VHH binders against Arabinogalactan endo-beta-1,4-galactanase (ganB). Designs and how they scored, part 6

Target 1, 359 residues: Arabinogalactan endo-beta-1,4-galactanase (ganB), of Cellvibrio japonicus (p48841)
Amino acid sequence: NTGVADNTPFYVGADLSYVNEMESCGATYRDQGKKVDPFQLFADKGADLVRVRLWHNATWTKYSDLKDVSKTLKRAKNAGMKTLLDFHYSDTWTDPEKQFIPKAWAHITDTKELAKALYDYTTDTLASLDQQQLLPNLVQVGNETNIEILQAEDTLVHGIPNWQRNATLLNSGVNAVRDYSKKTGKPIQVVLHIAQPENALWWFKQAKENGVIDYDVIGLSYYPQWSEYSLPQLPDAIAELQNTYHKPVMIVETAYPWTLHNFDQAGNVLGEKAVQPEFPASPRGQLTYLLTLTQLVKSAGGMGVIYWEPAWVSTRCRTLWGKGSHWENASFFDATRKNNALPAFLFFKADYQASAQAE
Key: E = the ipSAE of ESMFold2; O = the ipSAE of OpenDDE; V2 = 0.75 times the mean of E and O plus 0.25 times the DockQ between their complexes.

## First folded at step 2 (VHH)

Design g11 (framework vhh_gocatamig_d2)
Fold by ESMFold2-Fast, scan of step 2:
Structure g11 (fold): chain B 359 residues (1-359), chain A 122 residues (1-122)
Amino acid sequence: as target 1 above (359 residues)
Amino acid sequence: EVQLVESGGGLVQPGGSLTLSCAASGFTFSNYALAWYRQAPGKKRELVAGITSGGSTVYMDSVKGRFTISRDNAKNSVYLQMNSLRAEDTAVYYCARTVEYSPKWGSTYDYWGQGTLVTVSS
């Protein structure tokens, strides 16, 4: 009784959405002092899945549009890695507090018409990628949809979901992926993504009760700072979720700082409050966190772990909120050593033991 | 630089009323969404009420019809009027700000006040 099929891989991957932008802004990446292509570096170190975000029409940036996403998918595929496409269904960042309807769809007041816009967009995106031989292996229908997908812009702070509307919109995206897969004979796994494991048990119960059942993977963001669950509590949460919904759990986002120093003028998101007592904010502490997390996820029967933006390094370019990166202290590259690779890369091909093996 | 300072908490009898105030400084107040969260001992922080820059409001089900959130852009303040208070409303109440178009997690509440204690007891 393994609980996991022989043909189901355990993924250890990275979200590499920022690489194209970082390189355009002058960033170089090194391993043992030698300049390297970051996609090839991740693959050589054992990464097997690349996640990339897609924004509908982000006018404030040239990146995370379909053209940029296509380049990321091509680079990942050329390096031999599988791909996960993350539809934000927004013109900007989405998270539990922010699910802005794209400007192009903001005039649509009828839920069924909005669902059709989402369906058509998802289908057109997959068709465009498939024409380039870049069809993703997995697709997220939304990013951290803890409250509602496509929340009205007039309601920025919404704590209470309309589940009939939410289910109609989520199922529209799922159906677009399923219909495309059936029409072409090309398999795609569907991921639904919730931030923090403590929110997932209730959310997927509401999803099931409202007819959102045709997905393959439960995707979770896990960040110790923002979760009620410490690392030792995570396996039980994963096991409960998998036992309840009979779907594998994959951590699609996590990160940990290797330093508390800010190397540029853009404020870092992961500060002192991100640091756990067991893992110092050091190169070894970052690695030990990832080794521990990944072992616990695999032991619980989970499907994988994806690190969020390990290549988002300091550059001469600006975000809307400052000059540089908000994440260089949580990257896999040492800003004090010309972005030389950090020990955290060892997490990709460590010998993780499965719970299904004899104990 | 950015500060949110709560006031108006205290001890009140069941069925009573309190008005919480949050004074903001260090940013252009009218451009941001503000919210009131609460946290009781041993529980997680939960959204009580929110108000957008445009004035749209949202409320937790257990406080709908009893609590009213409002803002005064001229005074850089957000308010929570709490009526028909119950023992279960006992918590530390926090004022929070949301930044539009922030990087990952920065679009969640990026600044929090220190909190103000509300105790509903006879």
Scores: ipSAE 0.015, ipTM 0.242, lowest interface PAE 7.1, mean pLDDT 87

Design g12 (framework vhh_gocatamig_d2)
Fold by ESMFold2-Fast, scan of step 2:
Structure g12 (fold): chain B 359 residues (1-359), chain A 121 residues (1-121)
Amino acid sequence: as target 1 above (359 residues)
Amino acid sequence: EVQLVESGGGLVQPGGSLTLSCAASGSTFSSYALAWYRQAPGKKRELVAGISSGGRTVYMDSVKGRFTISRDNAKNSVYLQMNSLRAEDTAVYYCAAEIDYLGNYKTEDYWGQGTLVTVSS
């Protein structure tokens, strides 16, 4: 008789990290021709979780710093949505190949000293957010840490990650979240994030063998172009992870193009190779992909699906690589209709069945 | 799913050069770590060179300064340039693709069929 029997909600959410920047760069968002606040639009359409990335000190941009992230969290909370804070632990984009140590920490060669820097930074960030009543519901300790978190040039041994170092650093971030959750009395779920499901079974085995066991959620990026698994294969992969590690799986990133047109000077990431045979690059195809993926994830016992950057629309502002958006053809807004909302918004409120017998 | 097709093996005299190529077909080539292994008669299969998706390289001590591994993601290919070849480099060379970048102590996810390199006069 210890504890309460309750069901965790299934999340259907969006990563809205770009909204503040897009609006600052002159973007407007519309639904049925009417100008709308995008956070309120996502909430009204049924989104219940907002993910936001945090960079340590990205001097090349004024966005994704703590001030910008705080504004995103406040806007999400004011619209009634829960929040997931994604610590990149880098000054720029992180993916499996890019886990650059922040410049401020780059001269720290001792693993324990680096772990302390990560712990202190995580704690200070949560304390700053808590002072604003913006403490997140979930925290990612790293983003797509497929190889190593805080990767240094010489940390690989015979081409293999130094798992003793990797585990020390990951556990430091997890411990900071646990300690802060205990101090505040507010539960925070810890997410560890791996790109593509085929990489997760082995990665979490290495994590477990090296003492990284105190996390709550397996977070996955799933993009059909970059995964060895097609959609029909995904439920078995999710079930195997959940049965092996006894942790729920959440898709924390996915996306699909609604068109192959590029509406600006910045090259789009999701081109012809992103298109799957059953889902054309059209408004209906984007929606059908999301409905299909989300049903499969829920049927497998997964915890949710988060769409990556559905509000990253074309503007006159620049990224590191070009003028405009690399993602407007995969947004939830029609560039040909003044960013009017696309049918993809229907994926948030669809009646998904929770049965393992659903086919 | 990925398939690997090797080419470039052959007979070469000591001091000569060869370039091995491995072409991949399937999805996600850019996310794979790629490696060259070799197995000589009576010896264990050993890692010769590896390259991560980000371009970081590793080499066996006996080939450092003589061999260079490289990749071309646009061509879905990995290469091993072998210079100053020695009789002891004679082996079957295997291309391997590893989804998780960690083939040295784990079963490799995908293997080529091997290509024979013979260094003799």
Scores: ipSAE 0.000, ipTM 0.151, lowest interface PAE 13.6, mean pLDDT 86

Design g13 (framework vhh_gocatamig_d2; at its last look DockQ between E and O 0.05; V2 from the best seeds 0.00; counts 0 for: pae E 15.9 > 2, unsure alone 64.2 < 65, placed apart)
Fold by OpenDDE, look of step 3:
Structure g13 (fold): chain B 359 residues (1-359), chain A 122 residues (1-122)
Amino acid sequence: as target 1 above (359 residues)
Amino acid sequence: EVQLVESGGGLVQPGGSLTLSCAASGFTFSSYALAWYRQAPGKKRELVAGIYSGGSTVYMDSVKGRFTISRDNAKNSVYLQMNSLRAEDTAVYYCAADLTKYYGRTPDFDYWGQGTLVTVSS
């Protein structure tokens, strides 16, 4: 008995944060050779959850701000999909190596004052979305928060978080979501997100020990290349987390390359090292990986699987890192066929079985 | 070929100081994370300190305030300044590098030097 509620849904979704930017740069998506709306395509193919990243005040881009996020959420909802809002609480990408405090908050040194700023920002964001009828179903408080959140860049530490500070800040975000949900009567599930299962094991233990306990979902990034857990071992980690904390586990980021070829000037993040012997870097290999992963997560009693940025296709535009996509070889669209949909889409509607023990 | 070559190890008295150096080659040094590990006799290898490409650092608790890791990208070198050395710091110290592309992960440090012995004894 994993302690997970019997009525917990199983999501199969996609992070589609880049779609608006890609389209603005002239990207088109196709299914069976015909141009399609990507949000409608994902929905039609069986996706039921869209994850969307939000930056605080990124001046280096006009995307992933509240305006762009609102557009993405609207497109997802119009297509009939649920939504997960991902607060980065940063003006740039956050990951296990980067948790930079927004410039607007950089002057705040008092933890309580900073916590209040985070609370207010979270509340105001949710309120703004709610006014637009775009309130998300799930809110991720922070992104891959393996290290302490809201750190100054020049003093960033990759060690164990100062939990006196970190717990206060995380709980302020959690409380903002809880309070807003309570005030409005609209349910929102809170997700905390850690990169890789091995890190989740120690992080959530420490989080609990330091009073970070009022969340609903354990979110994990899982990339076999960067994990101590092989794919067959992943269920063990999921089970351990669920049995320990009585929270459902969701894979909120994963991906696999359908090719090792690079179609633009931007280097691909997923290369040869990402390829496992069981899953070749091919359209079929990508699908097989996803089917296998998702079945394992389902069998372990998990809450779902979200693919990270399957629509980040190659364009002529520049990103923070240069011209092109660093992820086109891991997208769901075939760059050799004018971004025609790949077999990977089949993982959304596959027949996944729950474990007999979970019944 | 990736190469990591440690130097600077030796015998030092308790309370003394020592600086370890590691010269790296065979990769774009500035783009990757580096670390120092140590292994004492009969013990497992453990992380002492790490430094990321952006300059951020991590330390094991027992060396905080005493050890400092730094890097010089122009020299393709990483250093470990060790102050207030203790007997328990005696170990073979290894330089490590992670040459995996960065994305939502902790460095793996899958490349290692041959190690340099540090002995702290009266």
Scores: ipSAE 0.019, ipTM 0.338, lowest interface PAE 7.6, mean pLDDT 92
Fold by ESMFold2-Fast, scan of step 2:
Structure g13 (fold): chain B 359 residues (1-359), chain A 122 residues (1-122)
Amino acid sequence: as target 1 above (359 residues)
Amino acid sequence: EVQLVESGGGLVQPGGSLTLSCAASGFTFSSYALAWYRQAPGKKRELVAGIYSGGSTVYMDSVKGRFTISRDNAKNSVYLQMNSLRAEDTAVYYCAADLTKYYGRTPDFDYWGQGTLVTVSS
């Protein structure tokens, strides 16, 4: 259902930010040999939440702007799925190493003026989406904000943020979502997103001490290659976060390779180092990883798992890094079988058991 | 302090060979992706070749089979071996680094060397 809020269900979802671009670049998707609409496929297989990234003004691409995001949200809602809008607050990719200020705001040196720009942009985006009946159910205020947000493009920041600045900016985004929700009477849950659970344990402590407390959900990226925590250690980390901050945890990004083969000219991100001993890089191994992760998250009382870019397949189009996809070996589609659906789709409808404490 | 220092540029005749080197410092070299870009007069910078931390590579169509990117983690260096050089390969060549540990997106190179000039002419 396309309802505006739901605080009770356990979500199993996908980030489908690349679908519009892949289709424009000639990609087709199949299930059991039949061509399908990928949004409808994910919904039919049991996905109930679609995540989509938004860039401020990525002049190097036509995608992940408000027009493209609006199309993604419309397709998700038409297929009956709820939506999570991921504000990167950048013209390009954000992650724990990169939180680059949009070029349109780079001239703003005063923190309060920059906070107003972020507030206005967030409010205007929500208003534009609402006019189209595309208001999201959840909003991320930033993407993997492990470091200080809105940094100069030529600056590397690996240390603790300047929290006076960082808190003012993050709270401005949160306040924009809260104010819009109050003004319209339409509920929106606010997600703050940190990469890897070990970083979140420390980051949310700093956030709380600096007055960043008005959010609803702790969003985590979990990739075993880049986490200090193995899968069996994840439930304890989730429980610690939920018990400490009284906020549910959702895995908003994870992925696992179904093969180590590269099907195009763009280098794949998830190579041999991504492979865990318990889960081979095979269709079964990808599925088993997802079943195991999702069961552990649900048992710990978490609120969901979203797979990152399961539809980012090989095409004739280019990224900034090369021709093709950097992720087709971690998609839910078999490049050797005309993008026919892989067994990983079974993770959406598996019978996951909740612990007695989660019930 | 992150530094990338290119060397090996120069004048070479069509059909000749040249090796570019990039010496990196200020980060854990073995953990990150490196790339070679080039910019010809009046044109935008374009990706020539890239190499991930695990050794996988990517190449521009016009250089495949002629250029080879490699890395030496012990020397904190990335190399571009350029064979069968053509006049259209004339450009300033830049070494670039993507210092993210999470390559779950398109790499975005944020650290650049100052460039080294390659001129292919008789």
Scores: ipSAE 0.007, ipTM 0.300, lowest interface PAE 8.8, mean pLDDT 87
Fold by ESMFold2, look of step 3:
Structure g13 (fold): chain B 359 residues (1-359), chain A 122 residues (1-122)
Amino acid sequence: as target 1 above (359 residues)
Amino acid sequence: EVQLVESGGGLVQPGGSLTLSCAASGFTFSSYALAWYRQAPGKKRELVAGIYSGGSTVYMDSVKGRFTISRDNAKNSVYLQMNSLRAEDTAVYYCAADLTKYYGRTPDFDYWGQGTLVTVSS
């Protein structure tokens, strides 16, 4: 807090990484029966932050490259929303058990040389976006980095066996963002992202002990199906992280099904096992989940909630699994009503209260 | 050591049936998605069918209604029942696994068997 703007709002946002692809596949989005631009719709409904993933060089798709990300960032900024750029540092999805080094860097065996490649890539990406007036407000250095990053493609990794290597690589990405921000005078907040609260409690302890400390935000994926923390228990993990590390916590991914019906041939990730006792798989249940989660995060002093891929709707485009979306039953759009907006959009403008002691 | 071993390929007449098996070892089988891919001469490898850890399935359009993927977690095996076989089904069939716990983020199958040849010919 040394003269840098420190007055951050509570964010209610959306990851809109699929929108350009879905529209190229013929998807349209509606609100109250009328076709709308989805970025403008999210902004009009009260979203204030758009998250977008970036892959290094994913040859199996034409999307989530710098060109596609630039289009997403421009659409978000034109609609008046802030942006979060999510570096995967891979040619494909990164997640709690998969952190594969980009092919372009696979020849690099020395950790310091690899750290330089990561630094330069991060810097060059930010510079390219800045030239377009698209510099993001926040940057994730990695996505769900539960395990050691930048691993060989054919290696099985079960944790973080070499923290000296991991810290060197993570700090290289953090330093790239910090150095760019200082050089240009343009503030960028740095996010480190771990899936699920229980994993973050262990991971951030290890990170601190190994010198990974110069970040601004603890980012969590929270999916109750896959967490040891139920929704009522989540504030305890948030409080522990914030009290221990003095960094705000933001939920950078969550989702909940509005139906268990499958509208296409792509299998849906959030099935019957995703359903929590308190929230049926219905449009109202999806909204109630989001209202409850967001209130709990705000009451715990958290920084915000980002919904993952609420616009990933069913189309006739082919994916690795075939035609359709694996996520349409978790989107904010009703597949039975030509992708008309669902009640879940109400979560962006709901009146969330801070904690108060009752008499 | 992760290992996927396909079996059950062979020569079959058009309209016939064949069952492919894939025996898996070296990982917790019940926790992960499995798939069958195929590669015909001169063509790219393509997804035939997939099965999630929870049992949900997906099929390519040309095999829908003819092929059935299933899994037996007690035997660490995944199967592809192929009925009403056609000449265009001739290919090497590969078993693949995605060892990621978080499915639906565009699966990336990291582990492959050596393949089993299916030839549909009269």
Scores: ipSAE 0.000, ipTM 0.176, lowest interface PAE 15.9, mean pLDDT 86
ESMFold2 (binder alone), look of step 3: mean pLDDT 78; pTM 0.784

Design g14 (framework vhh_gocatamig_d2)
Fold by ESMFold2-Fast, scan of step 2:
Structure g14 (fold): chain B 359 residues (1-359), chain A 122 residues (1-122)
Amino acid sequence: as target 1 above (359 residues)
Amino acid sequence: EVQLVESGGGLVQPGGSLTLSCAASGSIFSRYALAWYRQAPGKKRELVAGITSGGSTVYMDSVKGRFTISRDNAKNSVYLQMNSLRAEDTAVYYCAAQRTWSYDSSGDLDYWGQGTLVTVSS
């Protein structure tokens, strides 16, 4: 089973990886002027899936480790939401250009030994979560693995992945999830995550040709600024992926600015270039973008849309790159109104049409 | 700055063997990923084989088992040993070097050699 079934739910959710840190850094969240628990707020507004990133051993921060992730998963489940665990398999941020091997595994030069380390780590993590009744519903084996997972220094030749190594490592992570699920009888869907749909069209072809076929969901980051595809073009890309690989597509990351103002010293990632002509950088524009994207994804037969870090607000704390948030202008909270909830929350409960027939 | 100079090209009969060499100067050779590309008349330039600073190798499918890429950091050289040569292996072969892939890197080729002609014919 690939998860392309009549009873597959359509998820509308959020990546809430920053909430514990933001609260520790003094952030409070409000809805209609009243302080609220953000996990309960997202659930009350209709969010049904929480994504959370896991770093192996990020010594530069106490967040996104197994302890912090366990707290996030518990808060999400207590609020009634399903969970997606995103294994970065790195001590820090991973994206198409950064897939650093954890320091603990840097001594491992043999691919099969590295694959075993990844397998054991994945298995141990799932077992630890399961002991707390926090086993996730979906697992990403890697985050934006557009080139190579666990890229060592100089493992690439001119951006071309070593697919025998890449396939061995990816399949090791997938096998750990499959083996754990079979051993316990507890179902877990496996997601492979590629940034931008145009890259996924090429990447999944190479993956299939190299024996990476045992996954359930094609996970995509979609950001209009960094995609060759505009929103109207997205449904065709989703349909092509789903028809070619017989796997559902889920947007596991997207975001849109509600303002171009920066409320702190940390530079915002989504600036003027992120703004699409049809959606102004305003509270209504952010909402309209999300309503439009989510309708298109659902109409194309996709399985969900997850907003990336809607709770990453300005605080006195620092990232590696500056004091504050790089994302407060793309959060679901108004920095000018004590982090009061923005209209974007309406995207969770909007009445989206069920099929491509609706277009 | 790195300069790449290829050598070892020539005419070989089908089924024969040939070794291409590429020598680098002007920089720290051991930190670069190195590759051999080829371009046949009327065709696009394609990756034949690559080797990272750590020694990991990649090959195009049509040359796997026939070609072997290796590097000698002490001699600032990369080699392509070509065995069981076929007529379709006829091309200009280019040595290329890429900086170690990093967060701020484009992943593009930094340096190219001038090319060396390999002709596989009766």
Scores: ipSAE 0.000, ipTM 0.271, lowest interface PAE 14.9, mean pLDDT 86

Design x01 (framework vhh_7xy4_2)
Fold by ESMFold2-Fast, scan of step 2:
Structure x01 (fold): chain B 359 residues (1-359), chain A 122 residues (1-122)
Amino acid sequence: as target 1 above (359 residues)
Amino acid sequence: QLQLVESGGGLVQPGGSLRLSCAASGFTFSSYAMAWVRQPHGKGLEYIATISGSGGSTYYSDSVKGRFTISRDNAKNTLYLQMNSLKPEDTAMYYCAKDYRGSSWYEGFDYKGQGTQVTVSS
């Protein structure tokens, strides 16, 4: 009742893509000193939506493939939470500067053939999940596609996107979701995801002008370090997007450090530059940031807030870039107290008001 | 109209340093975010560093963090990239880019120059 779409639920959730790997690497999670299942903990604390990333064929890891994603979706659904599947359409991390075509598709230079590969992969993935009763409630077609999805060597000219190619590929993914939903009668909402709100107004204008109009949700990453918008500016940006495109806005990624300490050999992504003057890098500062952000999003008529990787804790295992976690200082678990739950968990079921006068 | 002129590239040995410059004209320089991007031969375009209009915020790709420093001199309408500890994989054509609307960190950057070639080899 608070946004342009008058019947959208307000989600408060978490991206839990790392949980299976962390547990396999020996991690345990605790609440008030007791060992807990992290999916059940998030649900018990009020999380209602779990986001999970899917990589096409990441040979460098056993995780974020369809088998791992299926386990994450099953654990989320068993705990009573809805699910959002995030198709990266890559064998590794995607962000605005990294949109690498999967190795299996790298030889495909024809846009129509590449679009068919994306369509078939999306359809096959949804069918496989549906066979297990794990069909997601929402699907992201791409992750932080600020420039181009499936970016090839010669698709850009001096950094200018080929929007005819980009639109063809995005619509192929959207059409796969729509066709699967129509065939089965099972509803799925489509999310398109752009990093930072200041980039979204222009991007969705280009998308609309090039025929990318059949999506349901504008998904945004919001990280204060990388945005030109401060928290007080965020409600107006959300309102402008919703009024311009007549689609609800959801923050699908945000995070804030509870400490600047690194507890392992892997460098942390959110360092000193991530810290805002109003919110110290402390357990209370992390919570206050999330309470403030979520209240502002809800007051603007937004659809929800998802915290990115609150369970990516330090372990003996390694990433491509180091041993441990690059995010334990921004998790919801205290590395100094055997991964005991931090106050940030209070963000999931705080009493958020829909009125413009609530702070 | 808007012009961006890159300079400072050249041939250097591994471990060497270069300072790239971008002279900007035709717009209010301090009002727009600026970026350095590169394109290695036979590869796609990579964003390597971005700086806000005021210079208060910077972003670096993981491949250059700790080795490259982006800076700007708004009084001189000039963008800089200090490149240290250069590696063969840093070999690329380097372009400076202006945010078309002053608020976009990615889409809407506008390239007007021919770039400056950086070659790191022995």
Scores: ipSAE 0.000, ipTM 0.162, lowest interface PAE 15.1, mean pLDDT 86

